# VHH binders against q96fz2, part 68

Target 1, 269 residues: q96fz2
Amino acid sequence: CGRTSCHLPRDVLTRACAYQDRRGQQRLPEWRDPDKYCPSYNKSPQSNSPVLLSRLHFEKDADSSERIIAPMRWGLVPSWFKESDPSKLQFNTTNCRSDTVMEKRSFKVPLGKGRRCVVLADGFYEWQRCQGTNQRQPYFIYFPQIKTEKSGSIGAADSPENWEKVWDNWRLLTMAGIFDCWEPPEGGDVLYSYTIITVDSCKGLSDIHHRMPAILDGEEAVSKWLDFGEVSTQEALKLIHPTENITFHAVSSVVNNSRNNTPECLAPV

## First folded at step 5 (VHH)

Design u80 (framework vhh_8pnl_2)
Fold by ESMFold2-Fast, scan of step 5:
Structure u80 (fold): chain B 269 residues (1-269), chain A 120 residues (1-120)
Amino acid sequence: as target 1 above (269 residues)
Amino acid sequence: QGQLVESGGGLVQPGGSLRLSCADAGFTFSDYDMAWYRQAPGKERELVARIYSGGSTNYADFVKGRFTISRDNAKSTLYLQMNSLKPEDTAMYYCATGYVLRDSGHFDYWGQGTRVTVSA
């Protein structure tokens, strides 16, 4: 997983993240640095993406089931990184393999500190290699969406809600991530950055790509991954596995260039 | 299935120059960001330079001012012009597609690489 779409306007994204805390209270996540959120149909590593994380990371004695939403840099910069420029990091931290996460210092250390997050996206892109050519076919991969149809009758009651948009009720893809906090040696703002945990592809995706992000399917999985105050690292890692509950469609080569940022990037071909 | 082939490496004296090429017989080369990586004996692979499909470039600090990355989309060829070579530049050089290589590390490189040796 090296390319996503996360294009929803901030208010729509926030509503899509509505949740219930441990007491059953309905909530919206509270934003941190909302001005750093940049919607895009074509997000690449080193750009910022919105993630969910526990409020307890920012406030001692907070209810660990309450959620913050914050933009973080894609590409984890370990807290121990000694150079002044994070672009000088010489190894790839865009993704973290689930099978070696406890063996890699860059991931094991923040995971031990409870630095688990849920990476939000409309979906992600993968490029399928085609036999006998150098062409690759890109696909947009996302959760199955609930099919809702509004009445097409204009002779019925005229309601301001008779126009529903697909994106207003879009189910966001929720990917398991690990984040870390890096303090620049020369001073400056703390950098929050994340990696997406990857697993072997499910049966349904195996013909497109051999790896997939670890997807947290449903609110129970999301809640347990985020709640580092109540759920241990060992228990949380049991949530990391392939899922078959995904769908996809082919998209045009417009998405290949990460500088292209239009709805055409995810439109079916 | 990739068909990128690196060439142009060799043995040079300090201060010398080499031009590396990466040829691709494939389709849609112009749509992809491209990169040069290198791996010195006993060291991890590191990013040397990137060139985006639109032509903008990014260089590692240790090669800025000495190396120039360029592309010829009509010929589906990537280049790395290496000037003022130092013994520290001795490494195997690899070219790779850029869509996952915007981050160094986890990438597909398409060939065996081309060896650059800068004599003492």
Scores: ipSAE 0.000, ipTM 0.117, lowest interface PAE 19.2, mean pLDDT 81

Design u81 (framework vhh_8pnl_2)
Fold by ESMFold2-Fast, scan of step 5:
Structure u81 (fold): chain B 269 residues (1-269), chain A 120 residues (1-120)
Amino acid sequence: as target 1 above (269 residues)
Amino acid sequence: QGQLVESGGGLVQPGGSLRLSCADAGFTFSDYDMAWYRQAPGKERELVARIYSGGSTNYADFVKGRFTISRDNAKSTLYLQMNSLKPEDTAMYYCAKGLTWSRGYPFDYWGQGTRVTVSA
């Protein structure tokens, strides 16, 4: 997973993340640094993406079932990184393999501190290889969406008002992530950055790509992954596995260039 | 596009050697897969060599054993050492940068190219 779409306006995104705390109270996640959220149809590593994490990471004795939503840098910078410029990190932390997560220092240390987050996206992109050529077919991959009388399929919306209806009740993709906090050696603001955990591809995606993000399917899985105050690392890792509850469609090559940021990036071809 | 700058091309006789360099003015060179492509007049652009962010390499059959791709993450620079050059190696050589280990191709960024001519 190296490219996502997360284009919803801040208010729509916030409502899409409505949840219940452990006492059954309906809540919206509270924003941290909301002005750093940049909606895009074509988000690449190093850009900021919204993640959910437990309030307990920020407030001692907070209810660990309450959620914060915050933009974080995609590409985990370990807390132990000693250089002044995080872009000079000499290995890729965009993704973290589930099978080696406890072997890699960059990931096992923050995981041991309970630094679990849920990475939010409309969906993600993968490029299917074509035999005998370096040409690739991009696909947009996302949760199955519940149909309503007011919503149409993404490809059937021809008017601006119909396109708005496609996103009204969009079920956001919820991917398991690990984050870390890096303090610049010469001082300055703490950098929050994340990686997406990856697993073997499910049967439904195997013809597109051999790996997929670890998707947390449903509120029970999301709650357990976030709640580091009640759920141990060992128990949380049991949530990390392939899922078949996913759908996709082919998209045009417009998405190939990460600077293109239009609805055409995810429109069916 | 834009931030990759190739250099080191030129005219060389058959059997000679050249070393191409590609400097990346971007800020995350070490996170990306890098590649060299080439395009001869009237032909499609073709992959010559690829080096993944983790250091593993792939070569086109027509250059295997003659060309070596390498990277220097501290200098944000990609190299192509070309030995035993043939007239068939004459082309514009392009540096490319992208994330391909999880997604496959395409490369997102391309340089302007550097010309290699192999002739008497």
Scores: ipSAE 0.000, ipTM 0.098, lowest interface PAE 20.9, mean pLDDT 83

Design u82 (framework vhh_8pnl_2)
Fold by ESMFold2-Fast, scan of step 5:
Structure u82 (fold): chain B 269 residues (1-269), chain A 120 residues (1-120)
Amino acid sequence: as target 1 above (269 residues)
Amino acid sequence: QGQLVESGGGLVQPGGSLRLSCADAGFTFSDYDMAWYRQAPGKERELVARIYSGGSTNYADFVKGRFTISRDNAKSTLYLQMNSLKPEDTAMYYCARGYHLSGGRYMDVWGQGTRVTVSA
């Protein structure tokens, strides 16, 4: 997973993340650094994306079931990194393989500190290799959307008016992530950065790509992944597996260039 | 923690109008999505109209052009204006409060309902 869409305006995104805490109280996640959130149809590594994480990471006595939403850099910078420029990191931390997460120091250490987050997106993009040609076919991959009323859905929207209402009811993709906190050697603000955990592709996606992000399907899985105060690393890792509850459609090559940031990036072709 | 209280139901002749109100005793009314549902005897509860915290609205096909949903955030009150009523609109009407469909139960607080009867 190396490209996502996360284009919802901040207020819409916040409401889409409504949840219940451990006591059953209805809540919206509290923002940190909301001005750093940059909506885009075409998010690449090194850009900031919104993640959910436990309030307990910021307040010692907080209820660990309460949630913060914060923009974090995509591409985990380990706390032990000693150079002054994070872009100088010699290896790719955009994704973290589920099968080696406990062997890699960059991921094992923050995971042991409970630094689990849920990465938010409208969906993600993958490029299918076509045999005997140089060209690849991009696909937009996302949760099946619920038709609660006569409203739009990406695959079923046949009119511009219907498309305008698709996002009001959109179910965000919730991907399991690990984050870390890096303090610049020269001083300055702590950098929060994350990686997306990846698993073997499910049967439904195997013809598109051999890997997929670890998707947390439903509030029970999301709550357990985030709640590092009550759920151990060992128990949380049981949530990391391929899921079949996913849908997709082919999109145009306009998405190939990460500088292109328009609705055409995810529109069906 | 809000309690929803519906009012405005009653008996009306076909072609008539009614305005339903739903008062929310909660302190964060403006943060929530609100909806009207209905349930006729022996049938399942169905969505009639929804209004999001941002003001956009959705309607069931069977009420489009006849019903209008609105909200007054200053009064913490939800409304449903029902015009051109038909016998098929006879049901108990429920007010509901909730949040986006992403991440859990959409409607988590319900009122006790107000009865609408459309007959000659």
Scores: ipSAE 0.000, ipTM 0.126, lowest interface PAE 17.0, mean pLDDT 83

Design u83 (framework vhh_8pnl_2)
Fold by ESMFold2-Fast, scan of step 5:
Structure u83 (fold): chain B 269 residues (1-269), chain A 121 residues (1-121)
Amino acid sequence: as target 1 above (269 residues)
Amino acid sequence: QGQLVESGGGLVQPGGSLRLSCADAGFTFSDYDMAWYRQAPGKERELVARIYSGGSTNYADFVKGRFTISRDNAKSTLYLQMNSLKPEDTAMYYCAKGYTYDSSGRPFDYWGQGTRVTVSA
């Protein structure tokens, strides 16, 4: 996973993240640096995306089940990185393989600190390789959505008018992430950055791509991944596996250029 | 409760012993470095002993040979065995949890409320 859409206005995104804390109280996540949130249909590595993380990362004695939402840089910069420019990191930390996460210092150390986050997106993009050509077919991949006018999930066969209405009640894709904090050696603000954990593709996606992000399907999985105060690294890693509860449709090559930021990027073709 | 809870403090005569405990209600205990600090009235908090996630220990010079820090990861509990106690050991003792080399520059981010140790005849 190297490209996502996260285009909802901040207020709509916040409401889409409504949750219950450990005591059963309904809550909205509290924002950190809300001005750094930039909605886009076409998010690439090095851009900022909103993530959920436990309030306990910022406040001593906070209830670890309470959530903060914060924009973080996509592409984890390890705390030990010694160069002044994080874009010069020689390793690609956009994704972190689930099978080697405990073997790589860049990921094992922040995991040990409980630095787990949930990466939010409308969905993600993948490019299907076509036999006999160097052309690739892009697909938009997302949770099944509920139709407001009819029982059941929205599909790719639905009209553009139905797609316009679905954003009001869109179920955000919730991907398991790891974040770290990097202090620039020349001074300046601490950089918060994340990586998305990846797993083998499920059967439904195997014809599109051989890997997929580790998707946390449902509020219980999201809560356990975020709650580093109550859920150990060992227990949290049991949540990291392929999921079949996913859907997709083909999209225009407009999405190929990360500078294109229009609804056409995710519209069905 | 997701906080550190100290126990085992009390009044003891010079030369006596006490064992302090610090219980972590969370599931992340084994991943963190742990420490004991103390603060006497009118003084700054000072490090007494540190134990790293891997089991290595460090002691302040004024307690070497008398105090032993240990941890039980299965019980999520930190201990401080204090022997040959002296009047100058009288202080509030605090449990702390964190990473020694965290990018925040702070050795510990989470603290207990403390347990009182009084050494007097």
Scores: ipSAE 0.000, ipTM 0.108, lowest interface PAE 20.1, mean pLDDT 83

Design u84 (framework vhh_8pnl_2)
Fold by ESMFold2-Fast, scan of step 5:
Structure u84 (fold): chain B 269 residues (1-269), chain A 121 residues (1-121)
Amino acid sequence: as target 1 above (269 residues)
Amino acid sequence: QGQLVESGGGLVQPGGSLRLSCADAGFTFSDYDMAWYRQAPGKERELVARIYSGGSTNYADFVKGRFTISRDNAKSTLYLQMNSLKPEDTAMYYCAKEYTLRGSGTPFDYWGQGTRVTVSA
C-alpha cells in the first residue's frame, strides 16, 4: 500500500469516525492540528493523512479508550533520526511488514512504546500486473459500503448532488499503523509520522496484488489496536492478519500520476 | 526556537511566597504539556507540577494545596505560584516543555536553565 484516497471534508471525516468510549458514551474524536489536514483523491508517501490514536498518548491520566484524530506524515521518521531533512532517510518506511515488525528497530521501538494508530482512508490503490503490456491496471480497494436507494454508488455522477450522496455514509478504511515522533535537530515543530503495516493479500485480492494493508475490520479491532493502555503489544499484534471483507473496481490510469487529484481517480472504468 | 527562560526565584523566609515564570521564546507553546521540576543539592530532579495542553493539572504530593501551576497561551508563559514555602522547598526550579506521548522516554522534552529558590531555615 503506496497510494490512498482520503478526500472527505473535515466535518464529514469527523462524523465518519464517531465511536463509543469504554463507558459506552458516544463521541467524536478530538482534533489536533486540524488545519494541517489536506484532503485528496490521490495521496502518496510523504503527504499527510489523518490517523486515530489514543488520547492517553497526550495526557497521562486520560481514558485510553478516548480518541484523537491528527494529520501525520506518511513515511515513519524514527525518533533517533539525526539528519535535518526527513526525505533523506536511507530506507523506505512507507510500509512495515507484519512478519518482521519486531525485528526492525525503526518499528519495534515505537511499537514497544504503544505508538499504534489507525490510518484513515476512503480506500487504497493497487496496480495489477497484466500480461503483454507495459502498463499495470489500477484498482481502487475499499470496504463494502451499505447502499441506500438515495445514496448511490461510487462513480455515480448524474449531478453534483449525487456525488455528495456517495460520501455521506461512507465507511472509511481503517488500516493498522505505527507512528513515531521526531524533533528536527535544527529546531522547529515536532514531526509525527506513520507507517502502514502490511500482510499477505487475502484470496479476494490475490489476483490484483500479493500484499495488502493490515485492515482493522470493525470497532472492536479498531478499539483494541488503539488502546495501548489496556492492550499489550503482543495482544494487539493478533489483530494483524489479512481480511476478506473488502471490495474493489478498476479505475483509469489518471490515478497513476500522483499530481492528479480529481474524482476521476476513483471512478470505475 | 525552543528556548525556555525561568525567572522569579530568590530568597524567602519560611511561610513566604514566590511566583515563578517561564517564558517560551519558541512556537507551539499551546500544543505542549508544561511542567515545573526541581532539584535540591544531592537529589535527583523531581516533578513538582504539570499542566497539560488541555488545561488539566497534576501535582506532587509534597506541594498539593501550596503550589498552583498555570499557563497563559497568548503570552507563551508558564507560572508556578508557591505559597507557604518550607525549607524543604529549597532547590533549583526548572521549566520543562514536555511533548508527552506517554509511551516514550523524554527525547522531546525542552529544559530551561533554572531559577534558584532558597527558603531560609
Scores: ipSAE 0.015, ipTM 0.157, lowest interface PAE 8.3, mean pLDDT 83

Design u85 (framework vhh_8pnl_2)
Fold by ESMFold2-Fast, scan of step 5:
Structure u85 (fold): chain B 269 residues (1-269), chain A 121 residues (1-121)
Amino acid sequence: as target 1 above (269 residues)
Amino acid sequence: QGQLVESGGGLVQPGGSLRLSCADAGFTFSDYDMAWYRQAPGKERELVARIYSGGSTNYADFVKGRFTISRDNAKSTLYLQMNSLKPEDTAMYYCARGYQIGSTSRYFDYWGQGTRVTVSA
């Protein structure tokens, strides 16, 4: 997983993340650094994406079931990194393999601190390798959406009003992530950055790509992954597995260039 | 869509038992997280018990060991077995359909009309 869409306006994204805390109170996640949220149909590593994480990471006496939503840099910068420029990190931390997560210092250390997050996206993109050619077919991959007369559909959206109907009730893709906090050696703001945990592809995606993000399917899985105050690392890792509850459609090559940021990136071909 | 219909409330003496039922005539019941809430006069509505679509349960501290939430997906019915009832349990009890397994949207927050439980000698 190296490309996502997360284009919802901040208010729509916030409402899409409505949840119930441990007390059963309906809540919206509280924003941290909302001005750093940059919606896009075509998000690449190094850009900021919104993640959910437990309020307990920021407030010592907080209920660990309460959620913060914050933009974080995609591409985990370990807390021990000593250079002044995160781009000088010599290894790729965009994704973290589930099978080696406890063996790699960059991921094991933040996991030990409970630094689990849920990475939010409209969906993600993968490129299917076509036999005998260097050309690849891109696909947009996302949760099955509830079809109602009011929700609309991507294929039928031909105007701003119709697109608004598609996104008003969109079920966001919720991917298991690990984050870390890096303090610049020369001072400045703490950098929050994340990696997406990956697993073997499910049967439905195996013809498109051999790996997929670890998707947390439903509020039970999301709540347990986030709640580092009550759920141990060992218990949380049991949530990390492939899911078959996923759908996709082919998209145009417009998405190939990460600078292209239009609805055409995810529209069916 | 569809309506949640609670039943099973009534007057019971301290130490008694009641079983509440909530029938969901709407969408596929098995896809939803379900909960029981209660509201006593002059108090805010509070969570009593929650059951996830996957079967895991959560209980408020004040009912642990006394109440049991369960679901019958074939009958599209949610239950709350209430044992060792106390006067403090007196409230209107509401069935709530939470988020569909495939959605975090508030659009699917449905509530029933409630069933009254009175615990009095």
Scores: ipSAE 0.000, ipTM 0.384, lowest interface PAE 10.9, mean pLDDT 84

Design u86 (framework vhh_8pnl_2)
Fold by ESMFold2-Fast, scan of step 5:
Structure u86 (fold): chain B 269 residues (1-269), chain A 121 residues (1-121)
Amino acid sequence: as target 1 above (269 residues)
Amino acid sequence: QGQLVESGGGLVQPGGSLRLSCADAGFTFSDYDMAWYRQAPGKERELVARIYSGGSTNYADFVKGRFTISRDNAKSTLYLQMNSLKPEDTAMYYCAAGYTVRSGSYRYDYWGQGTRVTVSA
């Protein structure tokens, strides 16, 4: 996973993240740095994306089941990084393999600190290699959407008009992430950055790409991944596995260029 | 139980110096945040100094300018250089290895058994 869509306006995104805390109270996540959120149909590494994380990361004695939503840089910058410019990091931290996460210093250290987050997206893009050609076919991959009277949605991506109607009740893709906090050596604001954990593709996606993000399917999985105050690293890692509860459709080559940021990027072809 | 071993404690007169050491056999030493805590007779355990995996340090106000925390990752050893010792510094000193979850919130995986420091005339 190297490209996503996260285009919802801030208020729609916030409502899509409604949740229940440990006491059963309905809540909306509290924003941190909301002005850094930039909606886009075509998000690439190094851009900011919204993530959910436990309020306990920011407030001593906070209820660890309460959630903050914050924009973070895609591409984890380890806390030990000594250069002044994060772009000088010599290795790619866009994704983190589930099978080696406890072996890689860049990931095992923040994971040990409970720095788990849920990366939010409308869905993600993957490029299928076509036999006998250098061309790749892009696909938009997302949770199955369910029709509801409240949304007026069809629950299927069968036309651009229907896509416009479904956004009000769109089920966001929730991907397991690890974040870290980097303090610039010369001073300045702390940089929050994340990586997306990846697993082997499920059977349904194997013809498109051999890897997929670790998707947290449902509020129980999301809650356990975020709640580092009650759920140990070992227990949380049991949530990291392929899922079959995913759907997709082919999209046009417009998405190939990350500069293109229009609804055409995810529209069915 | 306990993977950390402290040494260097002893009896010293006011104004004297001691250097405490804490040896860790763990191959993950360089990734841990390390700390020195102390517990005086009849008092609760309190933080003396912390050194983060990245090398930055924090000190309790009552030891600033007198104590220096340092680490040698190649030797998997934590140090506390204590200068200008006062009777109030009399305590059992413990080293701890863990992760800083956030400012003011810490998860410790390992604790030492302690080394006694007595400052008296």
Scores: ipSAE 0.000, ipTM 0.179, lowest interface PAE 16.4, mean pLDDT 84

Design u87 (framework vhh_8pnl_2)
Fold by ESMFold2-Fast, scan of step 5:
Structure u87 (fold): chain B 269 residues (1-269), chain A 120 residues (1-120)
Amino acid sequence: as target 1 above (269 residues)
Amino acid sequence: QGQLVESGGGLVQPGGSLRLSCADAGFTFSDYDMAWYRQAPGKERELVARIYSGGSTNYADFVKGRFTISRDNAKSTLYLQMNSLKPEDTAMYYCAKHYILGKSGYFDYWGQGTRVTVSA
């Protein structure tokens, strides 16, 4: 997973993340650095994306089931990185393989610190290799949505008016991530950056790509992944596996250029 | 979710030594970055030494060569070995456990401090 869509306006995104804490209280996640959130239909590595993480990361004695939402850089910069420019990091930290996460220092260390996050997206893109050509077919991959005439779904939307309705109650894709905090040696703001954990693709996606992000399907999985105060690393890792509860449709080549940021990027062809 | 408790401070003559300890009853100690800060009379709180979860260390220029930060992960304890102490080292020394690392960033767990006085 190397491209996502996360285009909802900040207020709509916040409402889409409504949750219940462990006491059963209905809550919205509290924002940190909301001005760094930039909605886009076409988010690539190095850009900022919103993630959920436990309030306990920021506040001593906070209820670890309460959630913060914050923009973080896609592409984990380890806390131990000594160069002044994080773009100079020589290895790719956009994704973290589930099978080697405990073997790679860049991921093992922040994971041991409880630095688990849930990466939010409308969905993600993958490019299917087509035989006999260098061209690839892009697909938009996302959770199944409620299919009603009022709220609609991407597959059912045939007009611009119906497209607007599908986003009102869109179920955001929730991907398991690991984040770290890097302090620039020359001073400045702490950089928060994340990687998306990847697993073998499920049967439903195997014809499109051999890998998929580790998707946390439902509030129980999301809550357990975030709650580093109550859920150990060992228990949290049991949530990391392929999932079949996913759908997709082919999209146009407009999405290929990461500079294109329009609804056409995810529209069915 | 435990508390940080510092100990080992006291009164010592110039040139003397002290070893500060910080006990952590919280989460897996070995997974977090730890630091010692101090606040001298009339000064702002300043970083003295940091030890990363991976074992690397960083020191303020004014203590390089005299102080050594170390950790014992089996005992969930952070140490600061202070040698060749000077009157200018007189301060309250604080243990910090970093959830989020940054120069002006967030330090969620702070101890209550231990006092170090260097005088004749």
Scores: ipSAE 0.000, ipTM 0.167, lowest interface PAE 15.0, mean pLDDT 83

Design u88 (framework vhh_8pnl_2)
Fold by ESMFold2-Fast, scan of step 5:
Structure u88 (fold): chain B 269 residues (1-269), chain A 120 residues (1-120)
Amino acid sequence: as target 1 above (269 residues)
Amino acid sequence: QGQLVESGGGLVQPGGSLRLSCADAGFTFSDYDMAWYRQAPGKERELVARIYSGGSTNYADFVKGRFTISRDNAKSTLYLQMNSLKPEDTAMYYCARGHYLSSGKAFDIWGQGTRVTVSA
């Protein structure tokens, strides 16, 4: 996964992330650095995206089931990286293969520290190679929406008022991520950055692309992935597998240019 | 990153005592939170006791007052002193290591375990 959409305004995104903590209390995630959240229909690596993570990462006595929402840089910069410029990192950390995550130092170290996060998106984009042409067909891939005939369908949004209704009840895509904290050697703010774990594509996506992000389908999976205080790395990794609970539609080539940030990027063709 | 090696298990009578040891070959033992877990046949693994890198301890209610967790940072060794043992304490005991940011109840690194049997 190399491109996502995450365009919801901060307040809508926050409400879409309503959850229950271990005590059964209804909660909204608490923001860190909310001003760094930049909504976009076309998010690429090195940009910031919102992630959920356990409050226990920031407060020693916190309930590990309570959630923070924070913008993090897409493209994990390991805590041990010693150069002053993260762009000098000589390998791609945008994605992390599930089958080698415990073999790669950049990922196994933060994973051992419980640095698991859930990467939020409206959905993600993949490009299908078409036989007989050099062109690729982009697709927008997202969770099935429970109110598709009412307000949760992109295909039903044909006016500004209808577009507002589509997103009010949108079920966000929840992808398993690993994050790390990097302190610039020359001083400055700590950089929080993440990678998305990838798995083999499910049968339903195999004609589009051979890999897919590890999707955490439902609140039980999301809670277990985030709760590093109660759920070990070994138990959490059992949540990492392909899912068939996904849908998609073809979109126009407008999305190909990451500078394009309009609803046309995810509109059906 | 070092492997954990548990020892000290054995067969004891109810009311007896055992001291378990866990040796960590890691360079930074003192930076880690450590824990003892146990698993009885046919049951899920459960937390017995935890000791933070700073020395604070936490115990499961079913062992409170009977077991004492301690550490020797110079020897990179974790201990569990078990007193007033009951048949219900019969289990395989596992040592677990957490990284310095882990103050939670779940840990990832497990050894082979050491068996404790309490019977008449």
Scores: ipSAE 0.000, ipTM 0.133, lowest interface PAE 15.7, mean pLDDT 83

